# VHH binders against Short-chain dehydrogenase TIC 32, chloroplastic (TIC32): the designs that were tried, part 25

Target 1, 322 residues: Short-chain dehydrogenase TIC 32, chloroplastic (TIC32), of Arabidopsis thaliana (Mouse-ear cress) (a2rvm0)
Amino acid sequence: MWFFGSKGASGFSSRSTAEEVTHGVDGTGLTAIVTGASSGIGVETARVLSLRGVHVVMAVRNTDSGAKVKEDIVKQVPGAKLDVMELDLSSMQSVRKFASEYKSTGLPLNLLINNAGIMACPFMLSKDNIELQFATNHLGHFLLTKLLLDTMKSTSRESKREGRIVNLSSEAHRFSYPEGVRFDKINDKSSYSSMRAYGQSKLCNVLHANELTKQLKEDGVNITANSLHPGAIMTNLGRYFNPYLAVAVGAVAKYILKSVPQGAATTCYVALNPQVAGVSGEYFQDSNIAKPLPLVKDTELAKKVWDFSTKLTDSQSGESSS
Below, E stands for the ipSAE of ESMFold2; O stands for the ipSAE of OpenDDE; V2 stands for 0.75 times the mean of E and O plus 0.25 times the DockQ between their complexes.

## First folded at step 14 (VHH)

Design m5 (from x2 with F111Y; framework vhh_5c3l_4; at its last look DockQ between E and O 0.09; V2 from the best seeds 0.00; counts 0 for: pae E 11.0 > 2, placed apart)
Fold by OpenDDE, look of step 14:
Structure m5 (fold): chain B 322 residues (1-322), chain A 124 residues (1-124)
Amino acid sequence: as target 1 above (322 residues)
Amino acid sequence: QVQLQESGGGLVQPGGSLRLSCAASGFTFSDYGMSWVRQAPGKGLEVVSDISGSGGSTYYADSVKGRFTISRDNAKNTLYLQMNSLKPEDTAVYYCARESYDLFTGDTEYYDYRGPGTQVTVSS
């Protein structure tokens, strides 16, 4: 939708960096969780949030890797406040442990950046016997958000500041299965497509944000939930030999390849820029509101995904759906 | 096609040593971080060790620190795990795994490919 270098209504473009879109913003007093903060745009997101004075909790699978990244950020950003905590999104147990440990710290939570993910992998089951892309990209973040939502509500009320939930989706949400979401075939190996499964998981990220928006409004809380397409972050196209990845590369060839600072821009814009205040249930691209697949506006589908996800997470914990 | 194949597993006595190898093909090996993960009977998958694409950064689980050493030869497209002072609790299937790459986020935190695994049994 956006031409390379053209500025949208926000005043930013596909070339804008995370620092540019947060210039002049004071995040002092805010606390953020960033999943996947040990690699990719997650690192840049953590760095730039820290640069703006945000206390960042790096939720990472490998805490040693996270610690190294933290060290680098601290060198770049004097006075940065960063914590590293273990989180494996493919494990509901890990998600629950993380949430419990986070709550035990007594830290507030203003910003939840659901950033981590996997893409176009072969059919595999998670530790909870769920297709890995669905489990990691969607269900893990769904559960994490659910478990921390009360903390965010309390924080918002006490601080009198808006909370923000940011789901990293993708334009790949347009490439889901023809059915949209295959509720009855999430674990069907025989009909599995790595790219469509990725699209499905990213579609669910958008639907999750939309349903959250509805619920948050109903609850009368000052928290927003949005999804976004970060852009394409590729440095070496030759590394992708998986045929589905090759197709994916072709499918996104029309999009601009971004640097890591550019790739983190939309995330940081949605998370921290005052222009986004009060905006909820939107899909962002290049630091502007964009139009997602029309299907994501289906409130019945969003509710169905919510209920399905709730059932899966409850069944694993042995808890009844409330 | 991406392929990973582990070798070097077997039966050893407590205190013994094994060296695992993983042959990689079908991708630019040096561009990817690699991990050894293991699954013991009745337990979930555990990350044992990982190494960056260049080999400049390594990680070890607390349970194997000081005993295991991860390395790689990018010229040979091979990942290694030297296991010393083996314990019965190290008994598991060991897998070589490649870090995933999400082209939209640049995320490499998870895995996208894994070998069939090699059995390591430590028993007296």
Scores: ipSAE 0.318, ipTM 0.687, lowest interface PAE 1.6, mean pLDDT 90
Fold by ESMFold2, look of step 14:
Structure m5 (fold): chain B 322 residues (1-322), chain A 124 residues (1-124)
Amino acid sequence: as target 1 above (322 residues)
Amino acid sequence: QVQLQESGGGLVQPGGSLRLSCAASGFTFSDYGMSWVRQAPGKGLEVVSDISGSGGSTYYADSVKGRFTISRDNAKNTLYLQMNSLKPEDTAVYYCARESYDLFTGDTEYYDYRGPGTQVTVSS
């Protein structure tokens, strides 16, 4: 298997760009939401999806920045179909407002690209009193997906086009806390590790895609859910002071670092490439199926995370703030 | 428009103290975590300290723990770094930065805005 060089079974490698992995794909008639589309690989994801004819809704915290990115994309891709909508994934109220407003537009939804994230921040609580990385990276996307799932089901049935949910994870999912997911210690400042909390949130993103796969297959709907690692895209290693990330990246940075077009490739491959048709519950890297931490295959853990996340995002649960 | 302006740098003897300030404008200051980062002449950027939007949570690099104190005044839109027991290795340009919770989406910038920086020189 190693004798195929850097290209995998897909024919693509860590060096492939988002344009290359979507070459010849016609996305006309598809509508996508891309979270975090105002910077980095989110911008390139939105650009390439729109280049392939997809109508992209850029879900961003700062709509002024989003509007500037939209203008830049339209200059590069004449006729791009882009909308900008406000979304703060750290706020459940914002997620509910976004979902309600999206549904009121009557827009279909084929592709949900759960791309936004924050990494390795100091201990902080969201407006909902939940540790910020868990709230933003996992719970915000969990709730968004839950609120939009019926729209995706209707779209898939009516259009007869496969719906795709794409969860950006990270190889950092391997570096979660020893217990995997700290159900009873999410908000424990005294034992908080910014990198382990990041890894925990990204582990939950893989588990979320896996549990979605199970439930969508049980419901008989034509929607797939996959997770991925986009690769490391860095300009300055010193800005990542987290010991786990800084040591690993610094030792291999020359051989692993991707450009932005390369960093968006796996996301666009999973979102649009016909090779991914019918593929669900998989973890991708470098535009190929990859081997995640074995723990993500624990179906009982995936269900437990799902139930825990449901309780935290239920506005009528007994865990409401006073 | 978002602007950050650092001040308070200068030349100081080893063992001395400085207090850096960062004036913020163009955004709701209390909604964002803030950071101090530094770059020494032959080195990459180093995150020195972070503080949450409310001021309730702080982080310090091991190299500055016990010597530096980050604080903020949300009524004045100002971030501070009190630097005590300064050492020659603290010599750097110090930047005030606004944290971006969206940064990881593959962007190589951890912070979505930073100031032009202020020079701190610790020399005997």
Scores: ipSAE 0.000, ipTM 0.200, lowest interface PAE 11.0, mean pLDDT 83
ESMFold2 (binder alone), look of step 14: mean pLDDT 83; pTM 0.831

Design m6 (from x2 with S30D G33A G53W S54N G55S T58I; framework vhh_5c3l_4; at its last look DockQ between E and O 0.30; V2 from the best seeds 0.00; counts 0 for: pae O 4.9 > 2, grease 26.1 > 24.2)
Fold by ESMFold2, look of step 14:
Structure m6 (fold): chain B 322 residues (1-322), chain A 124 residues (1-124)
Amino acid sequence: as target 1 above (322 residues)
Amino acid sequence: QVQLQESGGGLVQPGGSLRLSCAASGFTFDDYAMSWVRQAPGKGLEVVSDISWNSGSIYYADSVKGRFTISRDNAKNTLYLQMNSLKPEDTAVYYCARESYDLFTGDTEYFDYRGPGTQVTVSS
């Protein structure tokens, strides 16, 4: 359990906003990709990064919605540098197309914010024949990161600025399947649990950041990788829950839920705050280093997830047709 | 077991009308926001319209505003799209989609289920 509002070593708390945790930070000259930047805390993340001078590429599935969000942000932040690019994380073809198009722009890449996700959906396979939450939350971001890592490496060398990979996880990572990650049973419909599959995907996001940390240190590159829990967000309950359920959910969770500005704070803290310089392989909560499930420190498990994900994304590399 | 099945597509002349239907089964239809999304030849997916569980909140893309009307009949587990004044640029595969919501990000960009789609072709 944690105390709502208690400040941690960073000087920030669960109530701190994305603007507060980046106050005085100059992001000019940095370029970021934010996945899922047309809704939820992805919008606020994009807004605050752009407020601090970062050039933000909004990687979104619905470019019309993305364009509308971009217009709203530019109105709030005169001179904001925003681009909208299409990305469907549930499709490896879409991820490869996005990465190819991004590289063709010649843009640098300092900050990769792996934010987008889906939660607790019924059993479904992606077009790549992979369980949808694993495909979308973990594999899509794993592949995206892999395809853009050389761009991030060259950017960090040329700019002499620390690159940062930020993986949004969740406290739900603690409630994965009992085996942690069910490698040969990812697609097993008969034992599928929508909540545990969500937790599994978010556990893989922590493990991904930890294995990245190991590999990036071995390569001697100035890029960090961290994971985080953003908190639970109350927004839009009435749109997605009938009035009875929306009231019940709000009443049960109201003392631990965050506003959107508060929900984006940990992401922006990890992405921009100088306190995070050189920090890698950590799990953040409420703009502070937090204690994740001990299993995420199992280096053999992190390597196994990496190899499994590599195999799944490599097996799809030749699926393009003319 | 979740099933979404679109119908009502076809070939129509510019200025014509079509009514798309989406029959839903295998889930409690009333609990979900629903969308129509389309993919034109050579283009990405575009959200055409969406509608909350009770029809209280409705969105239309600027490209279809004033011409298309989304509705739902929760008693029949059916989503509709009335398309009037059709233009050649409305030519696309139209998908019925159920929206996903991530409590931790508030993200609504992704759909957890889509139907197989129905082709709408607007041609002289």
Scores: ipSAE 0.242, ipTM 0.615, lowest interface PAE 3.8, mean pLDDT 87
Fold by OpenDDE, look of step 14:
Structure m6 (fold): chain B 322 residues (1-322), chain A 124 residues (1-124)
Amino acid sequence: as target 1 above (322 residues)
Amino acid sequence: QVQLQESGGGLVQPGGSLRLSCAASGFTFDDYAMSWVRQAPGKGLEVVSDISWNSGSIYYADSVKGRFTISRDNAKNTLYLQMNSLKPEDTAVYYCARESYDLFTGDTEYFDYRGPGTQVTVSS
């Protein structure tokens, strides 16, 4: 964490905006998928990528919401190329459908921004009968990445441009269960902790990126995979709090929370900045390389998460019978 | 202690109507956005609708648009869901859920509390 706006090695800080960290970058010819592009930093990410000439596919749960956001971005960014496609990360069927539809478009894929997520919900099962935070934050993105990886490989080879996978994690990854990942208790309601489950899912995002890095290196492909903490973000407080509470929260939060442009900075930095070229398997914060929980360096754990996730996505267990 | 309690569920024929209520206590109701979520048998959780603290922002799932109406009475600490033109596909346990702010990722949907749920069954 960079306090008081101090610049890190990248030359950027916690106060840097997504536009600043991508200044001078030409993304023309690149195509990106951004999950969760209908709200929060996902919107800003989509906007700034578009601003830099990237063709952005907005993968959103609600396509109407996505369409509205698209319209707004197009007004702000003349000539922006945006598509809206439906994606529910909590449903393997939806993920597969999205991937299939995307492939059918024939579009290249240079950037995959795994941005969408949920946080600290009560114990609930996904459409696939998997704890919802794990299913949405990790497993959905895992499957999406897996299904689109060949497209990314082909794109990278044909365009001779580096592909980038960006997993949005969180500092909350430090607050997982004591075991790290509870493989045998993913769906254990009796011992469920909303915050620890969130941390677990975010931990898996880091581990996923690390394992991907290994595999991509082994495959000799020009694609990188990184994770990041976007920061504490001050977004639509008015949705959640009445004006009085919002002011109170805002008064304190202004010192520690990022604006939406600042919140999207690390994502856009990792996605587009040439300083990140060739960098893979790193955890970023405030547009700088940061140190994650030491546990994420456990290659055995990363592999175990990969294998476990593979098994879950292959089994198709828990899909709605109707 | 934060408490949410749903009511108004039951058995109804296709095309019928139900009105769900959620009584909230143990917190300042008008400080929070609220949501209705449902879980059908063998299916996962689905967000049906949400409403901001002042009703200024409302969301509906595509599957319920035009049929369901979310509302709230902050003076009564109550959340409502008017369900019209009910379909068998609407059969589920419906939960009232309190939304909270994600400090780590920004605008993210999450619920820190929910009620025990009320059963809605649509069948001929």
Scores: ipSAE 0.029, ipTM 0.297, lowest interface PAE 4.9, mean pLDDT 88
ESMFold2 (binder alone), look of step 14: mean pLDDT 81; pTM 0.815

## First folded at step 15 (VHH; framework vhh_5c3l_4)

Design j1 (from x2 with L103I F104L; at its last look DockQ between E and O 0.02; V2 from the best seeds 0.00; counts 0 for: pae O 9.1 > 2, placed apart)
Fold by ESMFold2, look of step 15:
Structure j1 (fold): chain B 322 residues (1-322), chain A 124 residues (1-124)
Amino acid sequence: as target 1 above (322 residues)
Amino acid sequence: QVQLQESGGGLVQPGGSLRLSCAASGFTFSDYGMSWVRQAPGKGLEVVSDISGSGGSTYYADSVKGRFTISRDNAKNTLYLQMNSLKPEDTAVYYCARESYDILTGDTEYFDYRGPGTQVTVSS
């Protein structure tokens, strides 16, 4: 759950904005991919990274919507370097096509911001016959990261700048299924719980960052991998409640829910702030290191999720979408 | 309270046309992007087309581009799919779907509600 908080060790709090946590940081020469950059905190993440001089590739499902967001950002940040590329994280074919096209541009890659997600949808299968939240939130990002990791390694080595992989998770990771990850029952409709399946997918995002940390340290590469909870975002909430309850929820929500600029702060802090240099395998909240569910420290589980995800995403490693 | 109801499906010959409608209620329709998704027997969901809340942006899968047209009437809270030059491979249950809203990130890129669907069958 979300709690009210004062400034933490970083000097930032739950109320800090993405601009505040990156103030004075020069991102010139860095290139980033931000998934889900056409809505929500993905837009603010892209805006603030570009404000700090980062070249941002907006990876979005709908490129027309992405282009309109890019135009709006350029009006606010003259000289922003933004590209829009199509990515549907629910489709392995789309992920492979995106990675192949990205590599063909010759662009470097310093920052991979795995931001996109869906929450608590009804039971549905992706085009790849995988439960949609697991496919979109975890497997799509797992495959994307795998396909782009060599580009990130080359960029880090050649530029001598730290690469950063940032996995968006959630405090909902604490409310996964009792077994943590249902390897045998990912597609089991009869026992599907929309909120627990969401929590499962977000737990996998923490485990993914932790296993990446282990492997990247073993390989001796200068790339970090961290996960985070962005907070609950105060938009559209009143449209899901009756008018009387919406007023009551709104009065309390100002102390719990974040605005979009506040919701993007932890992501931008982890992506750019020098305080995070060399920090890997940590879970962040409110622009500070936080304590995740103890289960994410189970290295055996992290490896099992990695191997399971590898099997689900591999027909032939490194193939482009066709 | 959110309710989506598709209509307009049926049996058509190859080359024929259908217009699907989706009546929406229980939410501010114009604030949400909407999608048409389909599911053929034994296959997963395929996003056929989507449209932004204002109607200003559209997307079409390659399999239907040039043949299908998505539109919406925000005054009537209705989503449409005009389907021309129908082929046997277009046979599927068609669902209208509202883009998902992730309260934790504010992301609306995927969907969170769908209707019960309408059957489209294209055969001789």
Scores: ipSAE 0.015, ipTM 0.400, lowest interface PAE 6.3, mean pLDDT 85
Fold by OpenDDE, look of step 15:
Structure j1 (fold): chain B 322 residues (1-322), chain A 124 residues (1-124)
Amino acid sequence: as target 1 above (322 residues)
Amino acid sequence: QVQLQESGGGLVQPGGSLRLSCAASGFTFSDYGMSWVRQAPGKGLEVVSDISGSGGSTYYADSVKGRFTISRDNAKNTLYLQMNSLKPEDTAVYYCARESYDILTGDTEYFDYRGPGTQVTVSS
């Protein structure tokens, strides 16, 4: 049980900032991709990684916005190495293009921060005709990770440094549909719940990391895959709550909400802190290992999500999954 | 109102067995993961075992692996813990706990509801 503000086993708490949890860490020589690096936690993640010497590729939907953020970060962090590349996670074509472009740069890849996401939107279909939250939060990252995994493996072997995949999930993963994952109803508008769909997508982020862990272990590669809950941050929460809940949250906001630096702490902890070395298949919260929904430990479910996601991504490309 | 009520605790000799039950009411039982937690004298709460809403996933603490079995009957709104090969170190108050769905806070308890607990004493 974690009390608000109390330090966990890591020595960090919900109040810890991204800078604090990475203090003393030298990320020189590392290259990271951060999806959604044009806003919120993604910006802070990119900033702090850069602060620690990491070469950060900002994968953003809007490159103009990304460029502005890059400029701001460079002002704050002299010598920061940042690149901006276009990535729309809701489009498999965009994901494939990004991956291809990235590979063409010849850059290594040590850290993959799957950070971007959308929350509690009305029922919408992606460019690939998939429910938008599932498409963006899970499937896009799934495909991105899949396409870049060989690059990460090569990088890890060549650099003799641990690779890290970090999936931003959420405590909302506990609030998925009763079925856990509705494989046959992903696009069912009639039974759509914005929050449960969000939870489902976030659940899949955890399951994805767990399945990756299994596969990475089987492959004998020095890469870890973890998921995390960044916390409730002050930014954009108003979009997700009904008016009644918004008032309630406002009344206790100081006890519940993290700042952006605090919100990015767990991500940066999992990405860079040496305490996490060798740790894979875990769910983190407040820069500590936390207990996810027991369902995420279901290896069959994780495999099913993997297979289902593979099928969807292959179908879009016209490739048959062997 | 959410209610959890444990039963089945008692005094047992080392090597003995007990079966704990937890009756749940006031919520859709199958929608929630459930856990058994225990608190020994002078120690903090520890998770002993948990099970997903559907029952498809289970967890066991290392200290109880191979000895304890968690199960649930969603039709009866009941959680179970079969405890075999009991040891003195298993002596504790055992609580049935419902998995929390707190999506708002960074620091959350894993459980939002617990029963009053049932005493398990393992002694020769």
Scores: ipSAE 0.008, ipTM 0.282, lowest interface PAE 9.1, mean pLDDT 88
ESMFold2 (binder alone), look of step 15: mean pLDDT 82; pTM 0.827

Design j2 (from x2 with L103I F104M; at its last look DockQ between E and O 0.02; V2 from the best seeds 0.00; counts 0 for: pae E 10.7 > 2, placed apart)
Fold by OpenDDE, look of step 15:
Structure j2 (fold): chain B 322 residues (1-322), chain A 124 residues (1-124)
Amino acid sequence: as target 1 above (322 residues)
Amino acid sequence: QVQLQESGGGLVQPGGSLRLSCAASGFTFSDYGMSWVRQAPGKGLEVVSDISGSGGSTYYADSVKGRFTISRDNAKNTLYLQMNSLKPEDTAVYYCARESYDIMTGDTEYFDYRGPGTQVTVSS
């Protein structure tokens, strides 16, 4: 028997748009960073957050592209407060520079939307000599979050408002390597699978959020960390899917693909909707709490990913992990 | 064809115990995470517990932690749920569900198959 659902407990569904799931929400006074805000659902996320009064810092690889998007959003949303800052998640140096620059602005940070990502690319190494999907999708966001966490803590305490960290994962996290995370083979080209590597990176996004939740709770701070599946969106599919998946998607596209507004819905829901207040360590889909791979509940694995990621980021900086 | 069939439900008094079983066929059982979900009258589906394909990872809803234990025997293609210290609020139809691997689906739940369910009633 097949398992289908329409509207979930939240009252929203896969058809809900980012505007719908944030209707009535006042984000005035909030500041958000949105990575990857120059394309896809990142743009829509930035737009809708702005629509709700959030000051959005668009963290993008190409600032010219970001500037164009900003201009477009401002036209659509009069009074929108948007900034464009350069961030290449595949470069730890860029991440550190971004974090430093952001901190220098003195801006608060209420919402961190780790949205940017790449999918199913051939084996490539990042500027830091790390498999590119792992580096970009996970490690970059890991470092970014780590560097900005104190700012978020300070902001939360001062504003007395809940901070929210939102990791864009994917249902692809279910298709990681059989090992879950191949800690010793991150850069193994000979056994590289573009899809499994993608899944691995997305798995780490979930595990990252879960470990953060644990740590945040231990620290007694009013910040939540969640992960989500945005859904399959109609944009740029040809760039991310292998030929097999492209064919499969083509065959059933009308049933499974979301529009950009729909694709951004879960992100905006988790970021702004009051229904999510106090909820941390959950995996969301279609603006509802969803069931991730059971493996993500392995706290030891989450810790291992955390430690591994810490080691990698520290090594790049020349710092020793204490 | 994928088939799931629950058994072991029934009427039990508060504080009692039941052991549910789910017989699986038509797929490589060990390759899939499995879940127990339940639906109480007038309520939506709730994930009760899940277990990874290998059995190395488990999850429990807060409402059942410490009382329920999920396990599996991959050699027998069977999923189990030991339910102890049952409460009236545990009354529901319990379903065995297979973890979904459809990464593209926007309209479906995180399960692709489930059994017909078994009734569990906890009442004095």
Scores: ipSAE 0.010, ipTM 0.267, lowest interface PAE 8.1, mean pLDDT 88
Fold by ESMFold2, look of step 15:
Structure j2 (fold): chain B 322 residues (1-322), chain A 124 residues (1-124)
Amino acid sequence: as target 1 above (322 residues)
Amino acid sequence: QVQLQESGGGLVQPGGSLRLSCAASGFTFSDYGMSWVRQAPGKGLEVVSDISGSGGSTYYADSVKGRFTISRDNAKNTLYLQMNSLKPEDTAVYYCARESYDIMTGDTEYFDYRGPGTQVTVSS
């Protein structure tokens, strides 16, 4: 049975590219936000969505870099519709400003692709005094999604087209702290682990998509929310002083690591492929439904993370609501 | 220039022990989390263990929990992996790696530097 081999039920595999998994899909009339669209798989995600006719708003921290990426995409995809807007996910003020400016444009929103992230940084606090990986990877996207959800609801209702929220997670979600989420110890420097804090933030991205699914279904809204692992992408692995080993590792890394076009495939599959219509609350890998850590099925944990995140993003309103 | 150099690999019988070391230079060692990653023949890279810059937090893959112990000596700029109760399935090239981050690079797991690796072979 070949369909159980390297290809999954979708007909795609870990080697499939973003162009392949969206072949023949017409995205004309759709508008997307892609966070982190100025580098890595965010660039390829923006390029392929544009290739399929989607109007892409590139939400980036550095708009000069974003403008250069936009220019390059337009050369590759004549007629691409791209905008560049500034977004610093580590700053709640920046997220609120972005959302306000987006709404003032009157643009619709069909696809929200929460792609940006940082990995394994030293212990640092955001401007909002929140551990930087949690603030950037999870809270920034949580708040962005919350602020844009009414726009997505209006768009899906008026256009009769399914909205899709896509949260990039990681297999590292399995390697969070033993507690899962350290609600009372988010900012605890003395026990901070760079990799576990990364895993914690990515676990929260899965839980966020699952709680969104519950709430959107209860509201009867035609919007889905899913999470995914894009795969491991080769970046700086070849920088060491043994050139013969660097060549050998590069060949092996190619065998098991993804290229950028392959790394963007699962994101683009979930965002655009008709096979994903009506699918919500799932975790994807290699353009197929996959099994995440069982803890993400804990609906009480997902709600607790939601309530905790709401409190942190609404701290000013919480102080006023006594 | 950042340099990482593994040592301590070799041939060992099942049930045996090995201690891997990684000498680090060219950066402030204590500022960085470090990991051991391994690659079995024909397989992908697996993160075996990691440790925070201070040494206060550790992680172990389920496949090695209870058998392997990661540690570091920041005064000697050295990362260690004590490997006990070795199994044939532990046969791999073991790399030490420095944790990395880049804002806005997307959602990827990677390390910005690693050593050339040391071979561990567990066979009867």
Scores: ipSAE 0.000, ipTM 0.234, lowest interface PAE 10.7, mean pLDDT 84
ESMFold2 (binder alone), look of step 15: mean pLDDT 82; pTM 0.828

